# Ledger of designs, part 2: VH-VL binders against q6l5b5

Target 1, 248 residues: q6l5b5
Amino acid sequence: MERSTHSTGWTCLPPPPPEPAAPGRGVCAMSTSWRDKQQPSLINFIAAFLAANSYRLNFLSISPDFIFNNGELSVAFIFETNWDCQNEGAVFSRVNMLKRQLKHLYVVVAVPTKEQNESFNRSYHKYGMKLGFPTFVPVTDPEMGFEKIVKIAHALGVCKQQDIISRLKNEREQAVQCTDSFLRVLTSIPGIDNHDANALAQAIGSIEAIAKASKKFILENTDLSTDKAETIVRFFRDPQYYLSPKIN

## First folded at step 1 (VH-VL)

Design N4 (framework fv_namilumab)
Fold by ESMFold2-Fast, scan of step 1:
Structure N4 (fold): chain C 248 residues (1-248), chain A 120 residues (1-120), chain B 107 residues (1-107)
Amino acid sequence: as target 1 above (248 residues)
Amino acid sequence: QVQLVQSGAEVKKPGASVKVSCKAFGYTFTGYYLHWVRQAPGQGLEWVGWINPDSGGTNYAQKFQGRVTMTRDTSISTAYMELSRLRSDDTAVYYCARDYSTWEGAFDIWGQGTMVTVSS
Amino acid sequence: DIQMTQSPSSVSASVGDRVTIACRASQSISSYLNWYQQRPGKAPQLLIYAASSLQSGVPSRFSGSGSGTDFTLTINSLQPEDFATYYCQQSYDTPLTFGGGTKLEIK
């Protein structure tokens, strides 16, 4: 993934929903212990980004790394800004504990290198898959990760703010389910992991669009290998790819 | 050798407070979460909350929020549950229990229980 | 809160019988379900965790199955020491909640 600002524009379902009336309003609480472990440049970026999106930032002693309150809804985040290959199980242990306390919990993990991405995928397969409804969001860098955190918090808050009928509640529930379904479908493709699935989400945006994408398009807009891009294309375009397994 | 030992039975009047202790033996006290579960006479099990003995962090069931306080003293491997403004329906056996695995939230070691009776 | 419903509330059985106890969650809890045995006057004991994993030291006649909302505890060949009350418990979300219990009685 290039460092250009790839705003996540992926969606599971057309048509696009009506534009939100009030972007990014509410309160963001940041863990003081998490803050003190981060580079000052990242904290400055986060403060500026929150201010630009109309969130008030408070520093508190809290168990997750971030809690966003938007209206009556609260959403929590664990934010691993640099995946630790030497302690692969730690974040999943923390997630399992906090998930019991928090109904809306997302885990954003920065995996800047191939080694970190492979380590995270092993750990996710070993521990993360059994957490029930996986809400893991791997990203390539901390800045993009925090932008995604704010977008998730914003989307949840706006959906709740506009939820004045059961139809709107159903749309919000479908959006959450689509995220899980999107990740599940793409990671079911042999050799495609959660990092790959998120790279595809950021570059292309939807399962329908990915199914239409050419191998060249995938390679030019993502850091996926030639073999992975070809596997994705064959998965969607060759109906017998997995119906006739190779003997060798 | 792994064991949780609780304080003795208490009889309290409505409006009073009770503090139950739970002392850990035979394992690293700060390595496992401790939960409190109560059981009224002839009734089922009800979760009260948990404490992380390492950090002192707690989580309480909403029903008890504002009336329960969980603490610990790592120097003597002891956890405490204090319940205030007692009502007759707080009469129950109170158990402390060790969380076997952060992954599963299963209670593998239980204290013997402390009977708390609230009556005039 | 996640409500846990057990059925039956009581069951009468004889030594050597196969007994099944059901547990239903009001929403999906994946495999975050544990089973406990409680004998009269004693603290509960962990039998099964993660829906189907047998706790160390628990006899192999005990087994658990299920995922999502529907779970079952099975005792294949009932022994005299198995007459007790059994509870399921979800650990998916706080507050942690228990089923109402199933009392296993001598026929």
Scores: ipSAE 0.000, ipTM 0.399, lowest interface PAE 18.0, mean pLDDT 78

Design N9 (framework fv_namilumab)
Fold by ESMFold2-Fast, scan of step 1:
Structure N9 (fold): chain C 248 residues (1-248), chain A 119 residues (1-119), chain B 107 residues (1-107)
Amino acid sequence: as target 1 above (248 residues)
Amino acid sequence: QVQLVQSGAEVKKPGASVKVSCKAFGYTFTGYYLHWVRQAPGQGLEWVGWINPNSGGTNYAQKFQGRVTMTRDTSISTAYMELSRLRSDDTAVYYCATEYLDSYGFDYWGQGTMVTVSS
Amino acid sequence: DIQMTQSPSSVSASVGDRVTIACRASQSISSYLNWYQQRPGKAPQLLIYAASSLQSGVPSRFSGSGSGTDFTLTINSLQPEDFATYYCQQSYSYPYTFGGGTKLEIK
């Protein structure tokens, strides 16, 4: 979806698009190469947990280990199910490659022992503390790690949907306020009624544009009388309009 | 209907290799893990390994590592198991069987291929 | 490797009898246990998965129970077609391992 830009100030914006429908059931893609390296009990846990949380599970050839998609946001994960103390740099190399391709990437690492946790912390300080690197989430076991993956994916999806709804609501409220202010300013001009103000709103659309408009422009783009067009021009450009009663 | 059809019986000499095929019908070939299980005459079942037909990834039982190779051809929905350096104790019926990616039971089995290793 | 021990190795029974077969794992496998039936000259067929879930198309006289290390397959009222060999299998970790089998024989 392409969004039009909205401006602040004395402009009458078109109404925003209708509020989007509630997000549907999400999809989880699992890497087939990652699946092939895991114990069957973990894969069964993952499938059951996803089903319980209303996610569809697909097995695909993908570069990260998991991608979650709810239609509005895609979130990717690297999932290390048992930290390898003998190859401490491997995951960070993979992160460096994938972070350029993915807007939202998290790394979840299972460190079931104290030794694995200490090894991971050393590697994280050496390789992981760089600008632009994703969040690393240590966990004590793979099942807890996957539960955390689903919680992160869901939370981000909900936040994105709420952000979209909030922005649309705020734009709608701003547009209503702009229209009310526009009509109030124009109807303050002697001899200009609500019908005239609405005609100007529909034909020209902003107070800024009306203030800059020539008498000829107003007459060519509206059905207002010559007298009303002249009154509008004087209101915005004649300092005497506010300083002395010379008009009328 | 779902069906796994295996190649015919083989008689081999010790030291030879055998390649057994398993052709899938009635389901999406890449949707299920395919396992190989063998059974020596009068003996129980022994797991050999699996192949993921989607990725081509494999996992073999340690005792067969270095002697077994599992492959597949997705264009003809066929999986293969090749066992090399055959010994007399490799004489067995070899089965292929499916495991649904979200379920751990072997829900469909091939008819079996008898491999006899004798001098 | 996880060792699977079945008992008994054979059992003699009559049509209409209730039969139980036990399966023991050398370590906890949670509920990742499957039961298969193999008739003479045929490929094995899945009866029970996840220790207690009945496979579609399998008669309700078959049931499974247990968790952790000790599991049981029960056949409530034997039919003539049930005289076969039964195998348990763990799918908790690779390599997958099977029990030694239990041969169900006519008394």
Scores: ipSAE 0.000, ipTM 0.463, lowest interface PAE 11.6, mean pLDDT 82

Design R6 (framework fv_denrakibart)
Fold by ESMFold2-Fast, scan of step 1:
Structure R6 (fold): chain C 248 residues (1-248), chain A 118 residues (1-118), chain B 113 residues (1-113)
Amino acid sequence: as target 1 above (248 residues)
Amino acid sequence: EVQLVQSGAEVKKPGESLKISCKGSGYSFTSYWIGWVRQMPGKGLEWMGIIYPGDSDTRYSPSFQGQVTISADKSISTAYLQWSSLKASDTAMYYCARSEFDYGMDVWGQGTLVTVSS
Amino acid sequence: DIVMTQSPDSLAVSLGERATINCKSSQSVLYSSNNKNYLAWYQQKPGQPPKLLIYWASTRESGVPDRFSGSGSGTDFTLTISSLQAEDVAVYYCQQYYSDPYTFGQGTKVEIK
């Protein structure tokens, strides 16, 4: 007798029903323990947003907060919907535990207030800037944070799908398609154009590395202006970007 | 039936290279992490590291980083543990184990005894 | 690294009597977000690989007899064998899988009096 799906971990999530694959169509697993801690309005928003983006939502006992699976790639998320200034180390301890067992992990943190943002930044510098730690994405509110989660999951799914396609036809196309998905994420940053995104892709090569890069590192390794380098650093570390108008 | 089957016992001299194997069957090999655990004669268990075979992503215990190489070949559902230069202190039983996220290590190989002596 | 310490190192128990093994972690292995203790217990008989008995501190692995039970939370954990049988003679290890690197206790040898 085998253990139940709830006890077997994220790799034992049931596959989606067989259907023609469509761009952005996949399965999202939400932690039942995370769900039970959230306001019903947020859960309703998440369910509606996933349905609108062609994802099926399953509630499962999983250790991260979300796992997205499109059959080719699994990506996991820790989603802190309201940063706790009194327990600054907790999320990083959780990340240290989970990063070994999860191939793709992102941490999305809602910091609605200036105090929460400052607290998160101090904690990130102290605990989160370690070799092998995942990308941290601060956001202004939980709804915008979940939208960002879906964008990241979709972009990674498209990149992985192109890996498979390119292997069958032309491996050079794989890099171009993954770069295109990567560029789409970077150009979502206010004031960053396709040229800037290409420079970052060529010099640094990954969203994870760019998110962890210092302003000085970006300036030394690219031809980006001081203002653009600052914008990129702030985007990954400053949740106010989700409320800021496009700078151009 | 879910199984991990390891290669046979090895007797080596210091300075020799060695590569031992762990073959999975009865499950999706690329969907689970494979860990390696050392047990020195008469001693307890030491976690060495882990690999995700689908992508060959490896993580090592700090005490084993640089001492061994963990790898996997997903086409034959096999994980490997390798030494470039064995030492007498490497004499031990080596276990591979399937690591499920929420369970720890649920399926274990039978072990490979490695003896290193001059 | 999280250090796991077991007590006692060895114990002798008569057949049918209770055996109790303790395990202490240097840091909490309770993750507050899912309220799970990332602690496992393994049984190793002579000449055999370890066998998972208990995970999440108190959940029995499939096929493990109900005389085996785990308890505790945070830093202090106990494995109890309610009525020791001859086949239970083994070394028992606790293990945390809360944080890399995973770490084991030094083991507790259980023998028949």
Scores: ipSAE 0.005, ipTM 0.428, lowest interface PAE 13.0, mean pLDDT 80

## First folded at step 3 (VH-VL)

Design c2 (framework fv_cilgavimab)
Fold by ESMFold2-Fast, scan of step 3:
Structure c2 (fold): chain C 248 residues (1-248), chain A 120 residues (1-120), chain B 112 residues (1-112)
Amino acid sequence: as target 1 above (248 residues)
Amino acid sequence: EVQLVESGGGLVKPGGSLRLSCAASGFTFSNAWMSWVRQAPGKGLEWVGRIKSKTDGGTTDYAAPVKGRFTISRDDSKNTLYLQMNSLKTEDTAVYYCTTGYLFSGFDYWGQGTLVTVSS
Amino acid sequence: DIVMTQSPDSLAVSLGERATINCKSSQSVLYSSDNKNYLAWYQQKPGQPPKLLMYWASTRESGVPDRFSGSGSGAEFTLTISSLQAEDVAIYYCQQYYSTLTFGGGTKVEIK
């Protein structure tokens, strides 16, 4: 499997392989070592749940238990399907190792009994609070725990998509404001109206370029009259003209 | 459980035509890239060609020995992959396997294969 | 096309001994963007379809015993069976999935 290359003759780089392009929410990678430790019924539930939620499932040798990638964001999970009261520190040691490598890490822990919940709470206060970075999510059973994993991954993806949209809208609004400011500066030149300013914006595009332009350049590249072209040149090159009309 | 079941193999004369089918179940067929791989009796594996998912354009690629003679197609409504074989040659005699897998893991799933014998 | 060359064509190994199979590609199958080698290994027993053993050169497929290991990068790869068992008698194939797909010629592993 491959994609078409768009390299033009100057390189012999091989074509890059295609990324999963299945329609859906994204890709879920499950640790093979984690999978092999679980009951088959849980793995079947997970596969069915992911398919129902339009995630593509890959089995990979990875350090966390799950990694979700929706194109915008990668989110990793450690998933303890049954809290071990006899080895309370194991999960926190693993988290300490992985937190340095992963920007987004969540730890989901199933604590179905009162004893397990109390054990987890003691371990969390002793070890977990010192970690500061990963979010710990206790749940009552593994199937609901996995549903929570998918919900978290999806919600984070939606939030990132919204952040990108918000950023793009803000950039467009700023660009419009900059254009308006450009036109306001040009129309402050005596005898230059909005049509003249728009002609200069379309033909030349920047205040710096207009300030450096010759009378001939303005006449060749715009429909402005000789008198208006002279006025623009004088505005930027004559210090007295530049200072006097605006300071008074 | 993922299952791939090939059918349509048989005896054909050189220059003849044959169509193979592969019935897929247990995964989202419409999202999968599908391939045909063949194996001549007592010989090694040879990739025949692939078809991309509809989402990826549904385009096909073929190995040089079959290009222009074989056509791969799919029917996502029936979860079925096809291989149309035209202008068959004796060297096309092989067991034909239908296969799919995750894009990063090679071919995780294979059918049992269907035998095509081209002889006169 | 990328040409895959396996060596040896066949090898006989005593039970419990190491078996090593080599695979060479005519060009690198290492994708620089994700730093992964797009190379897989398959096991085929008589009368059966191939079974995926290894992908990304060194990642074992689920259920594959620890005695199987893959190594190498770029254009040269090896599959090692650390202690051959009777059930490991099979033909082994390497396969690149970097640019279309091509298989190696196969290596038959049998008991001495």
Scores: ipSAE 0.000, ipTM 0.380, lowest interface PAE 15.7, mean pLDDT 78

Design c3 (framework fv_cilgavimab)
Fold by ESMFold2-Fast, scan of step 3:
Structure c3 (fold): chain C 248 residues (1-248), chain A 119 residues (1-119), chain B 112 residues (1-112)
Amino acid sequence: as target 1 above (248 residues)
Amino acid sequence: EVQLVESGGGLVKPGGSLRLSCAASGFTFSNAWMSWVRQAPGKGLEWVGRIKSKTDGGTTDYAAPVKGRFTISRDDSKNTLYLQMNSLKTEDTAVYYCTTDWGYSLDYWGQGTLVTVSS
Amino acid sequence: DIVMTQSPDSLAVSLGERATINCKSSQSVLYDSNNKDYLAWYQQKPGQPPKLLMYWASTRESGVPDRFSGSGSGAEFTLTISSLQAEDVAIYYCQQYYSTLTFGGGTKVEIK
């Protein structure tokens, strides 16, 4: 049962209880194998930064290095904290494997030195510039790299949330505008009041359909009088009715 | 590896008290919401209550049958969740599970600890 | 105090056949602001704790086979196993997280 003609089909209920959302911004899962390869100072920085940004941190056995879940979407990251100039193709092979399994994937690469940045750029040109490959984000140090990861994850979550909110607002605004336009046209017909217009809206639903409706159809599907049904039919089909309306 | 280990279960007389503990490891406990869920022998799952992280206010919620009798608390320095059970009834006999509560799911569960309330 | 009702209580299905479990809430668990259904599904095998199977009514937990699917909205939900495997024999629970948490009574799935 749907009673509101001013909504997109949502029932008007008492205010819902507060949303039982995930605490803070969302959840960050860190790969245990990735964690064990890093310096303790970096892990401590990451834990503190996530806490400061209201993300929950969980250590899991996962294929990417990080997975963020903001409630609206999940986004995965490969995080190379120190680019290896002696193994320039390794990360791109890993990306080839993981891109098939993950809808949203970003690769963040720390290139602290000029030599590492040049090596990465050569490798990216040779192996990474392919259709369907994820975005590669070079950074100058691991701490900046992780800050960038959190910013990307949060921004994607906010954009997804805004898209949903924008769609819902547009649907509600369109429903209100359609109802108002419909009533305005019908009440402009001499002798047709708001009650009549609402009856036509409920029974027939569109101006085009009403314009094409027979007198018999209007009488069978509404409680309008024979006189009002005749008036509506004439309004849409008889050009003389516009020029010489009869009040009595 | 995420692990949740419940302890403290046992035989208690009606009207008695018991404290359950849940030792957590493998994740940042202080950031996690935690829940208690129980299951009477041969019956279905019944949520007992939850506690939010201190960052989210550290507030608690309880199911109607236990409200006023049970208290959930946490010690983030020890990575431990507690369930203080007072005025125990025979209907409280169940396996008690601790779980992580991500708001939209209960994703990690302990093995459970049996509480038997009987004379 | 949302009450969750599951049907049937027990279901016997042949290997490779479809299993359908229903879950009804006493009030809508659809949250208007984000258009999401606050409903999860769990699988529990004898002697084991429950395992999260699905959340947001239709989103599979990582590692859950694609033969498991969730559908429905508002107050009526369904969990479907498209081709029952031997390892799927378990009790399945729905759970709302819209207002605190409440579990359904469970549906036992057995091999015929």
Scores: ipSAE 0.000, ipTM 0.378, lowest interface PAE 16.7, mean pLDDT 79

Design c4 (framework fv_cilgavimab)
Fold by ESMFold2-Fast, scan of step 3:
Structure c4 (fold): chain C 248 residues (1-248), chain A 121 residues (1-121), chain B 112 residues (1-112)
Amino acid sequence: as target 1 above (248 residues)
Amino acid sequence: EVQLVESGGGLVKPGGSLRLSCAASGFTFSNAWMSWVRQAPGKGLEWVGRIKSKTDGGTTDYAAPVKGRFTISRDDSKNTLYLQMNSLKTEDTAVYYCTTAFYDSGYFDYWGQGTLVTVSS
Amino acid sequence: DIVMTQSPDSLAVSLGERATINCKSSQSVLYSSDNKNYLAWYQQKPGQPPKLLMYWASTRESGVPDRFSGSGSGAEFTLTISSLQAEDVAIYYCQQYYDYPTFGGGTKVEIK
């Protein structure tokens, strides 16, 4: 399994590979109950738009209306395709429940008429302006609304992928620094040169393992002299030897 | 509304095996990431492992102490989560909780009552 | 693994007084891209499973009284109970979900 574990040791371990991404841009899950309430022409538009943007569409029994997943990030949407002026609080009650379950939630509301837009604004002011509530996105029609849904999901996915790449790059840079530090520590041992340090890196591979190695193990696994093997053992075992001053 | 009910706990000898079940109701099970969390008697909480929803790939992750010995699986048609425990050790003695993390949340919204597993000779 | 350290191990507070619990992570649990702290708090009463109290460091779970508040960012977090009630006697745990989930050791809150 892949996980974001942190290495604090003197041994440089490669970062685990990232989890495999979904085919194309990702997967879009559409609520079957939401689907069944919509006009077939809107469903056809959505299917065509997703295909054109390399998303795979699945119909599932889900609590939000849509969930987009790019392998690393899931983004959920509530999509009100025609604002109901007679039940102004309904969507906000649904939001209150779903925001507990969903890390990333957006609410897209189609308000085709001036009356619907005014009703939505009054309801939003009354119920929606609470700390911790998700972003509400009013749109003039359902097709534009879905296009915005896809743009939001894609933008968040790209940002998450860029952060993962940035983290992997930083981990790789830390591994390179660790390797340089490893060689620098070994060459700081009196009488140990670059050739000796590289031989120890190849045969044993870590500072901790070298520190625990016996003189006999070093001699059997490297071409180092008896004097150099003794020096390495004393460096890690004798506290006074490590602090000895050096003359250039 | 949301309920998680664990079963299958009991007394088992070191080196033995046991399978736990968790029956879920009141939510769309197939969309939830499910986890097992355990608590040794008088001690704190320890995450055991998780299984992602099918939409998120259905993959499993495990804590280091149980990796290679425990297997998590799910049956979405029955709304049931499983924990297969092999090569049990005395330090596996704990109350095992079934937990849900809806979608991609890493925190645990709902917990079952727990089922006690005692590993003793 | 990210190590979570809670302090104090136990806390005795008079009814109506403020209780403060600290949680420190071995590394930052603030994710730069979404600017969220991947930190939750749980309350566990004897014989009961843990109950989610707080998530995203400072977002209170529905039904949790407003006397409970979470603060902090990065690697240092605090759970505050502004006016302790009898029903608040419990063990409190912090949990990070920035990586594989890990819990703090717990803080037992008792009445003086």
Scores: ipSAE 0.000, ipTM 0.431, lowest interface PAE 17.8, mean pLDDT 80

Design c5 (framework fv_cilgavimab)
Fold by ESMFold2-Fast, scan of step 3:
Structure c5 (fold): chain C 248 residues (1-248), chain A 122 residues (1-122), chain B 112 residues (1-112)
Amino acid sequence: as target 1 above (248 residues)
Amino acid sequence: EVQLVESGGGLVKPGGSLRLSCAASGFTFSNAWMSWVRQAPGKGLEWVGRIKSKTDGGTTDYAAPVKGRFTISRDDSKNTLYLQMNSLKTEDTAVYYCTTGPYFDLYAFDIWGQGTLVTVSS
Amino acid sequence: DIVMTQSPDSLAVSLGERATINCKSSQSVLYSSDNKNYLAWYQQKPGQPPKLLMYWASTRESGVPDRFSGSGSGAEFTLTISSLQAEDVAIYYCQQYYSTLTFGGGTKVEIK
């Protein structure tokens, strides 16, 4: 049974089913407090850009400025749309608070003027170059900054999906190897052929379960003959075999 | 002050049920992924399960020993996490910790409660 | 599931001496896309919940003394206490957060 409790002994576990792809690329949550600080033209640009890139936009009370979720991975962003030369430490204090709670956090900073860029670089050197601090991404304007945010979120989502696919492939390969080992054990029983072993694999699924199975259970769940069911039961329960710790 | 406070632990007979609560304060609970971790007396840490934020789908994952018997849920309006434990076994005897770690399922646990003791015995 | 194995089970070290704890993962916990190891270390003292010491294998949590350091990559990791102090007597756990969550069995550190 799927989602069975723990089992003891040797078992071929099926890989988890693949997760369905979410409609579109995913969901973007925007901070309501961040939204209210921005010019309406920027909010309109963001909404249109997200729609064009198949993200659903939700306005929520959240601690970072944006959270992107594509069903596989969430990525958070702090987005400074116009660097404030008079309050250089504010963003770094906020980063220190959030970095512990958020695995994937990026800080995107718009520095449209040379003065703002130089101010940001001094502050980053002083406050931002600490162990455990996230990646800081300077950009020249807010629109390009948001485009960069979407590209980062999408790229991380694609990489996470590839990792999940790779893990599922490895689990499938392990399950195939487990099935092959399972078939080798069963066909080592005198009189049991590949067809019989496959019938047992399909109907019962594990060596532990077969070893514990009654003759009646085997007959009710497979098309094996009475003689073959008796042979299997005896193989696993005969003291000559049971006291031997190795089945090859 | 960031805090997690567990409650609801106690003595229960094998086959019985118990519901644990975890009250969260000092952070935005609705955005947090929450986990339960247990520790049997004199033994090591064992992850029990997690629940994602509603924004991330609100889905749950469980460790093999508790799958099908335990259910994790959350009430964001009350900033409270729950663990419903059914068909309890003596092997479930442990201190149960509420912890917040990954908003995403890939981060370390930086906030822990003090734990609540569950004893499953006749 | 990813299995985490710690060694040794217990370690006795004299005050001021180096303590080394090993953690092995059954598969790599290095994520190629961000080049980070999804591994954490915890310290647990009697009667207390675990305390996060280290994340991303080698990033020290705020307030953790400099004598604690993490190293390793992929599937083999080490926590080092460069000069053991009396307050460091505890059980130490590694934890992967690459695929769901699993803890190592723990290593007890005692004074010789």
Scores: ipSAE 0.000, ipTM 0.413, lowest interface PAE 15.4, mean pLDDT 79

